# VH-VL binders against Probable complex I intermediate-associated protein 30: the designs that were tried, part 40

Target 1, 227 residues: Probable complex I intermediate-associated protein 30, of Arabidopsis thaliana (Mouse-ear cress) (q9lqi7)
Amino acid sequence: MSRFRSLLQASVNATKKALTWNVEEWVPPAEKHIFKFHSKEDLKKWHLYSDSEYGGLSSASLEIPDKGDGSDCTGVFSGNLSVDLSEGSKWNISRSGFCGMRSKKFDGFIDLDGYDAIALRIRGDGRCYISTIYTENWVNSPGQSEDNSWQAFVFAPKDSWYTAKIPLARYLPTWRGNVIDVEMEMNPGRVLGMSLSVNAEGGAVGAKSGAGDFRVEIDWIKALRLP
Key: E = the ipSAE of ESMFold2; O = the ipSAE of OpenDDE; V2 = 0.75 times the mean of E and O plus 0.25 times the DockQ between their complexes.

## First folded at step 23 (VH-VL; framework fv_ifinatamab)

Design w1 (from t4 with light chain N52H; at its last read DockQ between E and O 0.59; V2 from the best seeds 0.70)
Fold by ESMFold2, last read:
Parts: structure tokens; C-alpha cells; sequence
Structure w1 (fold): chain C 227 residues (1-227), chain A 123 residues (1-123), chain B 106 residues (1-106)
């Protein structure tokens, strides 16, 4: 993370707040809600995607299910990971077994300057998921606005509610799902959207992996300012 | 059913600009990057840049030195490429081409192309 | 900028013959693609990631190679295969194409 840019922005924000509000409003809150998963309206902020868009057979849903299925009436991202491809598919692909949910682009951006981590409150199936943050670059050329993606693994323990806290510094810059071998820092001041995904390859030794059903319940996603 | 339909041929004077449209249908528009590639008569292919319609984010080939602007309108599923300060060597067929945007290590090439738009720059 | 050099510039062959097209990159390329183009038409995707055929591409087309050396092979030329073929790197911007190999009827 660029501490110089964060320090500069914090200084500017503090000055503006002192001119407009009292001192208690100077420091940003310790937590910032980004997403909730408690209603159908909350879920409308998300679009599903999977390898079915390019010849795969994986399927995904995001729903608040009826009572009686073991859910606590929160959003459930679930489906089936298939490594099979549709017969006669128009698009040949080298990988399959992928599902994800991607937020709608934020209106403008979300400013996470002054925050250190993303927190997800989840109850999973023992699989590793991938958290993705989409940002603008630090400096834009006139007439264009470049963006980047940043990814980190998220372990979702089976049958237990868990708050996964992922330091922003742990997110690695990626291009099309592959880590870029360069030193770059995320621009937390210009977050454009987020996604959560899962694939059959898995992410960590000991985590559930491979084709088959996946299921993770999600309560909320927040940004945290750590002590 | 997947289709990219471009605007018609144009004749332009040096120093002017041109804006070519590319209307997409049959797929989820903001799930794909849109690239622009040109081909001068009798020449090879030259990548100009792309846009991510989801974010509006762009990247351009530096060869054009800020003369190219790529935009997208998600509501109409249409991408645009504007090339300014036209020169005679900008005479070319301009293609739009899509490329899947995904976070899982797969790189399909430009799988669907528009029919091409001839832009002729003459004095 | 990664320069792609295709050889030969022109390959004059008869239907039924085997065509071998070469593409050499100025530096290592992780992702190489191949396209076919006939006069007055948009390029047609053939091969992605060096060796994977796009759906609908006949089995006579195959690709191979890694690093800096890549090959497109047409095992038995059909009349519709006489066209210009381009390789393309998709590893770093600006994305670049080779200058093309024209496969023409002898």
C-alpha cells in the first residue's frame, strides 16, 4: 500500500472535516458497510457468471432461501462446479469449473482510503473462494480511465459463521485471474466494484476442492480500519 | 446469435475526426472487453485499444498519442471509437472485436469481430 | 513492444498438401493466438493459447509452440484454406500481430 498517498489524503480530509463538522466526525468509522445480503433488494446489486458463458456446464445462484434448508435467512451463493463442456460448444476453452458473482459497478466509486482490510461474514462449505476488488489506477491519462483487479483467497469454514478479515495488502494484482509479477499497490480511494468466485481447482491444502456442489452463506461485506 | 454490427463507411478530410460505432447483441455486454483493431489497405492488423464496458476503463496503444478515444454505452450495448487529427495513413478498415472478461486464468482470443468499417482519409 | 515475425511471407501450395506456418516472438509470450483472413473479410479466430482450436475450426488446423517459437499447421489444405494467416500475442500491451503469411494456390 502507498502510505504517502494515504497520509496526504487523510490530511486533506481532516482539514475539510474540521471546517465543516466537529472532531468526532474527522476520523472515518472503524467499519464501513459495503454490501448486505439480507433481502432480495440487496441481492439485485450482484450479477452471476460462470463458465457456461463460454461452453462450460457450471451453474450458480444467489438467493435468500426459504426457512427449513439450514439457512439463517441470509444470501446464499451456491451452485455446481462442472469440469465438463457442452457437446458441440461454439467456444473452446482450456479451463472449466468456475462460478462467480460480480457486483454492479458502484455509482462512481467507493473510497476506502483509511481502511486496512475487507471483512466478509460467511458460513461456507469448506472450500476456498476468491475475493476480487476492482480499482482505477492511481493516475489516469487525459481522456482515459485505466483499471485493475486484485485478488485474495478466502477460506470458508464448513457450517460455522466466520469473519474473514483480508488485509488490503494481501490482495495481489491480477490479469485475467493470474497474478502479475510486478510491484504494484492498490488504489483504495477508487474502488469500482467487487466479486466473489470459486473454482474446481481450489486454493489451499486441506480445503474442499474439485467438481461438485458449492455453497456459501454471506451476511455482509465491510471495510475495516484495524487498530 | 452473437453479433457485432459496425457503422457504415466514411470519407474524411485530413485534420478531422471520425467516430465508428459497434453495436453488440446476443450476449451480456459488460462481461466482455471491446477491442478496436485497424488494417490499412494491403497491410496487417494493428491493435488500437480496448474498453471494459462494466467500468468504462480503457487502455490505448501509445502509437496513437492520445488521438484515440474508446467509449461504451451499456444501455444500448454499443461501443464507440473516435480517432482525431486524421492523416492519410489513417485510411484503414476499423474492426471491433470482443474478448471475454473473467477472473479465471483463461485467455480466449478475439472470438467475435465486427464486419469492419472503411474510413478513407483524403484531401 | 513484442514483435512477431512470421515466416514464410508466402507459402505456395496445392490442395492436399501440408502447410507449416511459423511465428517467432522477440521475447517470451505466454499467450499466442492465430487468425485466418480472406480478402474483404474480418479475421476468423482459429487457435487460442497456442494449441486450442476454436469451436467450428476443422481438425486439420493445429497449433503448437511456447516461449518464442510457435507453429500453425494445416495437415491437408482445402480450397477454402487459401488466405492470410496472422499470429497475435496477448501477453502485454500493445497487443501485436505478425505481418502475416499468405497461403496461396500453386
Amino acid sequence: as target 1 above (227 residues)
Amino acid sequence: QVQLVQSGAEVKKPGSSVKVSCKASGYTFDHYYMHWVRQAPGQGLEWMGYINPWSGGTKYNEKFKGRVTITADESTSTAYMELSSLRSEDTAVYYCARDLWYDYGQYPAFDVWGQGTLVTVSS
Amino acid sequence: EIVLTQSPATLSLSPGERATLSCRASSSVSYMHWYQQKPGQAPRPLIYEASHRFTGIPARFSGSGSGTDFTLTISSLEPEDFAVYYCQQYSSTPYTFGQGTKVEIK
Scores: ipSAE 0.621, ipTM 0.788, lowest interface PAE 1.6, mean pLDDT 84
Fold by OpenDDE, fold request of step 24:
Structure w1 (fold): chain C 227 residues (1-227), chain A 123 residues (1-123), chain B 106 residues (1-106)
Amino acid sequence: as target 1 above (227 residues)
Amino acid sequence: QVQLVQSGAEVKKPGSSVKVSCKASGYTFDHYYMHWVRQAPGQGLEWMGYINPWSGGTKYNEKFKGRVTITADESTSTAYMELSSLRSEDTAVYYCARDLWYDYGQYPAFDVWGQGTLVTVSS
Amino acid sequence: EIVLTQSPATLSLSPGERATLSCRASSSVSYMHWYQQKPGQAPRPLIYEASHRFTGIPARFSGSGSGTDFTLTISSLEPEDFAVYYCQQYSSTPYTFGQGTKVEIK
């Protein structure tokens, strides 16, 4: 009678030990580096777009200025927003005055699962910029991979370095620049890329808006776990 | 000049697959969605799906029940549409057409179209 | 899906006459486009966002409408305007086209 009890207890203990998978809750690091803007190579990870591709007159550049003072090099996204349209353009937009930079597609996904916010270290011009996160949809039909766009405004204070922290929950689902009324959650585990854009219409009360020059220096973009 | 150039006409048997190509030139390929639209002889236009060449993200018309696959090669600025399990009803001219990608709340329609590719499905 | 119904199916008119084409949606549409297609050619964009003419499109073409009812008007038909016209909704997937209106010479 005694030997059978010992084997059952050993099996239960082995199963208990196996089920105590210390799911060491893989707590991601407090910060995850996503992008830096410290070298020309870093800038190659981005491409520019503007209304000039479609009949507008806005222009943008992404550069690392030579400060000559030995200071840390940061990327500068700058240009001019024009609300005018080119005469004789074969393309058709009803409004102009926008520029943006978008990251190249990642090899795979950036996993932001477990993170609470996107942080941008920026020095701006007093304008409001638009941060966009592109993700793969949670639910895809077989053989499909639908993309989602999520946008949030980010204020870039004039002439001062500022770490803008944008909670992921503040990002709104968008389609073609418009907020869409959908009950959808972001898939942070499958981030495809990001963009930063600016337009003449503005985005926040009190922020600089309208046609004219824009400039924002960018040090880095990170994901943060908020305490 | 902005243009979309499609592959040549295809003749296929029922049950087979066809893959049509659409080469883009004169613009930044990944700044535009690439749509596929077909038109049966004497019929209207039917949207099949699109791809975002930047992400590879796709959306299909469910009417094709998973028979359609759209892909894009950014390095060659070429989009592809593959349709499997071909039927006689799939006989049509297939068009690629671009649609502006970047988000500014403007929708300028499908502004550039390929010349079309005739796919004939016959026994 | 949003079904677009164009009317009439065929419009027979003479050069110089006014053409009025209707496109009715089964549900409200935020973005409606119009295309012209000639035999053996790909569709050509004509009107975007209900009322905006593409560059190079003659002023005789105009679009109007909102919600479920949209109209393409050709104020005075030219010989080159005899074609098939399609409306398209871009509000929701699947993107759908009307069945087309054929404008033919009387």
Scores: ipSAE 0.857, ipTM 0.902, lowest interface PAE 0.7, mean pLDDT 91
ESMFold2, look of step 23: ipSAE 0.593; ipTM 0.755
ESMFold2 (binder alone), look of step 23: mean pLDDT 91; pTM 0.932
OpenDDE, look of step 23: ipSAE 0.819; ipTM 0.889
ESMFold2, fold request of step 24: ipSAE 0.567, 0.589, 0.593; ipTM 0.767, 0.780, 0.779
ESMFold2 (binder alone), fold request of step 24: mean pLDDT 90, 90, 90; pTM 0.929, 0.928, 0.930
OpenDDE, fold request of step 24: ipSAE 0.851, 0.840; ipTM 0.900, 0.897
ESMFold2, last read: ipSAE 0.534, 0.587; ipTM 0.752, 0.772
ESMFold2 (binder alone), last read: mean pLDDT 90, 90, 89; pTM 0.923, 0.928, 0.921
OpenDDE, last read: ipSAE 0.853, 0.855, 0.854; ipTM 0.899, 0.900, 0.900

Design w2 (from v6 with heavy chain Y107H; at its last read DockQ between E and O 0.40; V2 from the best seeds 0.65)
Fold by OpenDDE, last read:
Structure w2 (fold): chain C 227 residues (1-227), chain A 123 residues (1-123), chain B 106 residues (1-106)
Amino acid sequence: as target 1 above (227 residues)
Amino acid sequence: QVQLVQSGAEVKKPGSSVKVSCKASGYTFDHYYMHWVRQAPGQGLEWMGYINPWSGGTKYNEKFKGRVTITADESTSTAYMELSSLRSEDTAVYYCARDLWYDYGQHPAFDVWGQGTLVTVSS
Amino acid sequence: EIVLTQSPATLSLSPGERATLSCRASSSVSYMHWYQQKPGQAPRPLIYEASYRFTGIPARFSGSGSGTDFTLTISSLEPEDFAVYYCQQYSSTPYTFGQGTKVEIK
């Protein structure tokens, strides 16, 4: 009778190696690099736009100045905002005074799932800029690949490096440049691209506004997981 | 000069597909949406959908029930509209038209149109 | 879907007369545009955002209105103004057009 008991105990012990697949909850890194502005190659990932394409007189540039001192080079988005219109223009805008830079579309998507904020390391001119995130909306439009735009203001303090942190929840849905009153949630898992823009109307109380020169130096753009 | 040039007239049988092209010139192609609008003989204008050439993102009029596909080739600055399962009621002139993307809260309508492409669906 | 209803369907007038075209929306519209179309041609933009004329459009053309009621006015008709006119809403998808008003010579 005794020999049969021993064999049964051996079989039970083997099954308890339940693979505790510690689903190590793949916690994404605390920071995800999205864009750098340290080389001419980095700048080729961006395109400029302004009201000059449609009858305005505003202009913009994106450059890396040669500091000559071997210091880390950063990108400079600068130009002039004009509220004047070109005389005799064949195009039809009623107001001017805006410039922007938009990234090229990503190869695929940038996945921002698990991140809480966008961070920009910038040195500004005291103006308020507009950060835009573009996402694919497949959830709300099945069978359609509609693009959504989400915008938030970014204050760029004058003369000092500042890391602006914008919670994703503060980005508002926009349509054709206007905030829309819709019950939509951002799909951060399918980011197509980003833009940074500036206009003469301003965006924050106390910030520099109006026509004239603008300048913001940009080091990098990251996604952050907030503690 | 800013212009949109469309492909030539098409004659198709019911149940077949047609693909119309629209070549853009004189402006930055991905700074504008490209819309498609059709007009049946003696009828009004009907919006079909648009594409953002920058992203490839599209929006369609649900009336076409998935029969329409809009694409864009940025390298050639050309937009395409394909309509499948053609019916006699799809006989129309099809237009491409551009729409400004970064309009700074201004909406200057569809400001440039192609010359139109006649598609005739007949048995 | 926002439905746009234009009236009248046909307007018969003589050169020099005033033309008034109406466009009514089934719901409030933030952006209304007007197009002119001549036979065998693509639509031509005429008015944008209810009241702004496109460059090159004569001063005799004017647009007005807000909410659900919009009007296109031609103060004194010229021979080249005899065409079909369409209103378009740009407030929500699907973008929709009115059925058109034909302005014809009396």
Scores: ipSAE 0.848, ipTM 0.897, lowest interface PAE 0.7, mean pLDDT 91
Fold by ESMFold2, fold request of step 24:
Structure w2 (fold): chain C 227 residues (1-227), chain A 123 residues (1-123), chain B 106 residues (1-106)
Amino acid sequence: as target 1 above (227 residues)
Amino acid sequence: QVQLVQSGAEVKKPGSSVKVSCKASGYTFDHYYMHWVRQAPGQGLEWMGYINPWSGGTKYNEKFKGRVTITADESTSTAYMELSSLRSEDTAVYYCARDLWYDYGQHPAFDVWGQGTLVTVSS
Amino acid sequence: EIVLTQSPATLSLSPGERATLSCRASSSVSYMHWYQQKPGQAPRPLIYEASYRFTGIPARFSGSGSGTDFTLTISSLEPEDFAVYYCQQYSSTPYTFGQGTKVEIK
């Protein structure tokens, strides 16, 4: 009888351990690191762009301040927004005053299914920035592979470190910067890359806007599962 | 100095396929969509589709879906258009053209075009 | 898809005359472009977003219009302006072109 109870208890314990293990496997971590901005190597994952590629006069930089013995600071996205256009260049845009940084495409994709928000740890200049997420579509025709962009404003308070938490539901579907007037769900399981950008038009009422310098320090970008 | 240089003219038989290349230089390749446009002799222009070289994502004109495949090789800054199951009505000049991938509420035109590639489909 | 209808099909004029080319869309478009094409050449961009001139395009070329009705005007024709002109919408896929207006010497 005593031996029978011991065998029964051992079997129950093994079953409980297996079930506990499987439950933890199904639930994603509360946070997922996407980008860090702590070294020059981290910054190689990003390409800069601006209206200067087609006749604008805006400029952008992404740097880690050199401290003589390493790169233990945060990344600084900075530059100048100009609404002026070069007289001698092809006039290939109707709007100017735009700078951005776009990640290299992920190797494959990242899976944010089960996460609720993007978080950015930033110290800014009082401007609104634009966070962009690039995804595959939910459904494609055979032989096609469309992608979509999703955009949300990110306020960067002046001179204070701030963690901006942007619910995925706040991102609007866009096509080349225009909100798409169709019902469409983001495919968070197939994120291809991200960008952060800024323009002279601005965003939120009361935020700094217009031409001139911009500057935001970036520590990291994460995905969050909200409680 | 932005330039798009296409592969040379081709003569093909019905039922075969053709692959036209478009080599880009003088700009950041994955900052621009690459489009393909064709023109049959004596006729107008017809958009075939595009690729985003950054993502590999494509969009095709429904007329050509299933027969056209657009690809890009970032390492060589070259885009390709392959048209299969060729018919005599596919005889045309095929152009590549770029447009800016810009996230700020604007639609640039096709500002730079390749020189064109004549594809003749005959028996 | 958006159909673009150009008129007239052929415009026979002399150098120095004013040319007016029409492009009508089957539904409203926000991005209309114009191209010039000479025999054996790729299209040459002229006007983007209805009214903005590409670099190197002479001031005699101008564009106007919105919604469904668009116009390309050549104020005083030069010998090099005799060509075929296409309008193109860039507002929704599939992107489409008009059938062309040939401007020829009278």
Scores: ipSAE 0.634, ipTM 0.784, lowest interface PAE 1.4, mean pLDDT 84
ESMFold2, look of step 23: ipSAE 0.628; ipTM 0.778
ESMFold2 (binder alone), look of step 23: mean pLDDT 91; pTM 0.934
OpenDDE, look of step 23: ipSAE 0.794; ipTM 0.883
ESMFold2, fold request of step 24: ipSAE 0.564, 0.612; ipTM 0.761, 0.783
ESMFold2 (binder alone), fold request of step 24: mean pLDDT 90, 90, 90; pTM 0.925, 0.929, 0.928
OpenDDE, fold request of step 24: ipSAE 0.827, 0.845, 0.802; ipTM 0.894, 0.898, 0.886
ESMFold2, last read: ipSAE 0.577, 0.620, 0.576; ipTM 0.771, 0.782, 0.771
ESMFold2 (binder alone), last read: mean pLDDT 90, 90, 90; pTM 0.928, 0.932, 0.925
OpenDDE, last read: ipSAE 0.846, 0.847; ipTM 0.898, 0.898

Design w3 (from t4 with light chain Y95L; at its last fold request DockQ between E and O 0.36; V2 from the best seeds 0.65)
Fold by OpenDDE, fold request of step 24:
Order: sequence, then structure tokens, then C-alpha cells
Structure w3 (fold): chain C 227 residues (1-227), chain A 123 residues (1-123), chain B 106 residues (1-106)
Amino acid sequence: as target 1 above (227 residues)
Amino acid sequence: QVQLVQSGAEVKKPGSSVKVSCKASGYTFDHYYMHWVRQAPGQGLEWMGYINPWSGGTKYNEKFKGRVTITADESTSTAYMELSSLRSEDTAVYYCARDLWYDYGQYPAFDVWGQGTLVTVSS
Amino acid sequence: EIVLTQSPATLSLSPGERATLSCRASSSVSYMHWYQQKPGQAPRPLIYEASNRFTGIPARFSGSGSGTDFTLTISSLEPEDFAVYYCQQYSSTPLTFGQGTKVEIK
């Protein structure tokens, strides 16, 4: 009777050792780099868009100025917001004064699972900008490959470098720039791309708004795990 | 000039597949959704689906029960609609139409249409 | 899906007369558009978001409505206005069109 108990205990111990696969829950790094704006090549990952494509007169540029002082080069998203419409506009749009930069689609997905916030290192003009995350939300629409947009405001203080931290929970589901009342959850594991945009309407109390010039310098965009 | 130019007319047998192309020009291709709409002879308009050329994201009318596939090639600014398991009832003019995609208060109307592609399904 | 019902199916009028086309939705619609289609041609955008004319659309065309009831009005019909008109909703998928109203010459 004694030998059979020892074999069973050995099998249970072997199975326990096999099940203690320390699923070392791969804790993602505290920070995940998403975008940098330090070279012309970095900027090629972004495309500009504005209301000029549908009858507005706003314009934007994304450049790395040559500072000549050997200082770290950063990207500058700048332009002019116009609330006027072109005479030949196909659209009688009520909402003009809009510019944005959108990333090219990622090769695959950026996985933001396990991260709590998006961080932007920026030096702005006192305006409020809009951060957008684009995700594939197949969970919300089974069998469909839908992309969804999530937007949050980000204040860019004037003349000072600032690290804006936007909790993922602050991103609201949007459809074409409008917050939608839907029971949707972000799928942060399937980020397709991001955008930064600005409009003349503004977004925060106390922030600069209205038509006119805008300018924001961008160093980098990261995802953060918050303590 | 903004244009959508579609491929030519097709004659197909039942059970076969057809792939219609829509070449876009005069605008930034991935700033607009591309929709497909068909119209049977003497009938109304029926929406088939759309693609976001930027993301490749698609949405289909479930009425087609998986027979429709919409794709886009950014390098050529061309959208495609493939319809499989063709039936006589699929005889129609197929249209591509663009819809502006922006993150700021845009109007979801089809402002530019292709010229249409007649697909005839006959035994 | 949202069903759009247009009425009347056919509207026979003379040039200079007023045309009133109705589009009724089975549920509330936030984005309603109107298209004109002539025989052998692709649809042409006419009105977006219920009441906004596309550029180049004559002032005689007007749209109105909200919720479930929408109207396209042609104040004085011109010979070139005889066509089929479709309403379309973009509030939910699948996108749907009305069955069309044919405006024909009396």
C-alpha cells in the first residue's frame, strides 16, 4: 500500500510544479514610447488635415525648426484657424476653424493594455487641443472590423514645457468629433493610431480660443502606468 | 478635380464573383470613407457597406450575409467591392461614394459618387 | 434598421409649381440627407443634415424636418428638376435610403 501513495504524491508534486508556472504576469513597463518628434522621419509618420478639405480656410504645418543652437529638436504643429469659408465651398458648414495631425496607421496595433494614461510632452500657446485615439473595437461589433475614435482635451500651456497626462478613462467615444452616447468601452489593446487637433471653439475654461494662429511643440507621446 | 472613376460593366454567371474598382483622385484618399451603394434596375438605392481606407476598417450591411468584401489600396487610391455567390437579384448598378471622415463636426453625406458599374448576372 | 418611407411615390407637376416631398423614418434620425437622381446618372447630393444645401444647389431647393419627419421642398419646379429624389439616413447602420419620389412632368 505504501508504494502507490508515493507515486501519486510524486505525480501531484510534478503537476503542482508544472502549474506553478509563475505566470509572471508580464507587467508592462511603466512607460511605453508611442511617438517622438525629433526628426523629419518622425514627422513622416503624420499627415495633416484641416477644414480646407471641405471648404474651410484653416491651414496647418508640422515641422522641425532648425534652432541652430544644438538644442534638442522637437516637432512644431502650427497654423492658422479660420472660421471663414471659401466662396467655392461645396459645404455650407457651420463648424470651421479646425486643424489636425493624424498618425499613419500602425503596423498592427499598439497595445495599451495595462496602461492608465496617455502622456504628451508639449509646449503650447495656451490653447486646448484634442487628443484622439483610434481603436479597433471588434468586441463592440462582433464580426465587423470597425474603428472607433476616443477624444480628450489636452491643455497646452503657453511658453512652458508641460507633460500632459490624460487618463484613458477620460477619453470619450466620439463619432466625427462629436461625443456619442453609447455603451462602448475602449479596446486599448488595439490602437490603430492617434491624432492631435485644434479648433477655434476651444475646449477648456480659461484656455485660448477663437480664430487665429496656433502653435504647439511636441517632444513625445507615451503611455503611462500610473502608481 | 475630385473624381471617383469606376471599372467597366460586368457580365457574370450565377454563383460567380465580381470585383468592382473605384479609383479616387483629386483629394486625400484616406480622409474619406468609401461607401458602396447598389441600385437594381428601376429600384431604389441600397447601401452595401463602407471602408475606412486609413484603418482598413469596414462595416457591411448584414443583408449580404458575408458575400460582400470591401477593400482599399492606399497606394493607388482605389477601393474595391467584391460580391460573391452572385444571383440574378444582384443585377444592379453599383456605385462608390465618398463620405468625409474628420474628427470635427462633419456631415455624413455622400458628396461625390462614381459613375456606376453595371453588373449583370445572367445564366 | 431605420426604414425610410417617402411620399408620394410619384408627384406629377408642371413647371413653376411647388413640390413637397416627405420622408418619414421608423425611428428618430439625427442625420438626414437628400439626393437627386436623373435617369442614367449617379445620385447627386442635394441637401445634407436635413436643411443644408450643397454648393451649387439652387435656392428653390430647401429641406426641413427633425426626428422622424423630413421634407424636401422645391419652391418652383424647373424643367431640370424632374427626377427621382431619395432621402438617406446616417444615424445608424445599416445606412438606409427611402424608396424614392419621382417628380414627373404633368
Scores: ipSAE 0.853, ipTM 0.899, lowest interface PAE 0.7, mean pLDDT 91
Fold by ESMFold2, look of step 23:
Structure w3 (fold): chain C 227 residues (1-227), chain A 123 residues (1-123), chain B 106 residues (1-106)
Amino acid sequence: as target 1 above (227 residues)
Amino acid sequence: QVQLVQSGAEVKKPGSSVKVSCKASGYTFDHYYMHWVRQAPGQGLEWMGYINPWSGGTKYNEKFKGRVTITADESTSTAYMELSSLRSEDTAVYYCARDLWYDYGQYPAFDVWGQGTLVTVSS
Amino acid sequence: EIVLTQSPATLSLSPGERATLSCRASSSVSYMHWYQQKPGQAPRPLIYEASNRFTGIPARFSGSGSGTDFTLTISSLEPEDFAVYYCQQYSSTPLTFGQGTKVEIK
């Protein structure tokens, strides 16, 4: 048999593998898991806050309910929004009517540059929640390493599972919760962490609002590349 | 309860550096930005910059031309301010001060201050 | 940079009198904060967001104003109110303080 044919075929195969490897390395998956809410270990990636740190009376919890049968376990972000203030507050600034959960900072950052939306799988209470993404801002502050934040409303339909898909372009730039009125797009290549929060007086028209109980079940948070 | 306790007074020579510490207690360290503010003798207050202990992200007053470095150590709930290339006009009391971090529209206000650290820069 | 100009530089008054301290910003600010400082002490927070008292601040302290003009009022001075008062903003970078108004015993 001709050794020349064998050598040519081996050379072609090596070239194909290299080309295939290059193409496959550059195409990110259609989805990327960012957070799961399936176990108590998953919930350790989150910290809670509320106005109780500010002389308010709101409360928040993030838990995995014990269902006892191995069914779909989900995280439950729940609590009570109160507009009342505690008597003799130990905090100097008194604010009320909010709760939130904020992830621990990622080790370094997550690169979402190949994706164009955040998806949250939730079963809620009819309230709007606020999704926040924190990113580095190396471009606008040379020699300084400050953060940016980006916020969007997330409607949580009552009693039904829903996948909220939020284009990254819909997130508004904010500074300390204040919407910045500029034409600016998020740099999704350097995501530091995320939060989900709820406010008694905030939200879209037609959603449940005001003081009272809140509850949203969360299955997962992913980044999506939309077709 | 809530306290910011700073390191003791220091005497430094021109051209050297100083690193002042600010140990926080009684609250969740990552829920607040930490700022540094100085006050020269007989003068007003001057903002130097801040750190977000959660991210390590910082913002500095450009007046200092890169001489200020602010850091934080979550494991010890301690923030640090280092000022380099010291000059006699850097003689001041240096304060740490916290401000709340939450995402519902706020402007920085300092609700708790450290006791201050005198840094004297002289021959 | 937003420059905060406080007036007067010194306000000489007696206990029981009303003190009115002004802070003018070089451009519009969203909120103004106020601090009290006594010799050898750290600043004490008084008023946040123009008109809200910090916890534990007596009702004789009040703040008002918007845009570029802000006022701190002490309705009836007590002996412990003789101090230096600073206004502060961070509506834009850098964070700035006024130069201070000293309230002293006449």
Scores: ipSAE 0.638, ipTM 0.796, lowest interface PAE 1.6, mean pLDDT 84
ESMFold2 (binder alone), look of step 23: mean pLDDT 91; pTM 0.935
OpenDDE, look of step 23: ipSAE 0.793; ipTM 0.880
ESMFold2, fold request of step 24: ipSAE 0.499, 0.572, 0.626; ipTM 0.744, 0.759, 0.790
ESMFold2 (binder alone), fold request of step 24: mean pLDDT 91, 91, 91; pTM 0.940, 0.939, 0.941
OpenDDE, fold request of step 24: ipSAE 0.845, 0.831; ipTM 0.896, 0.891

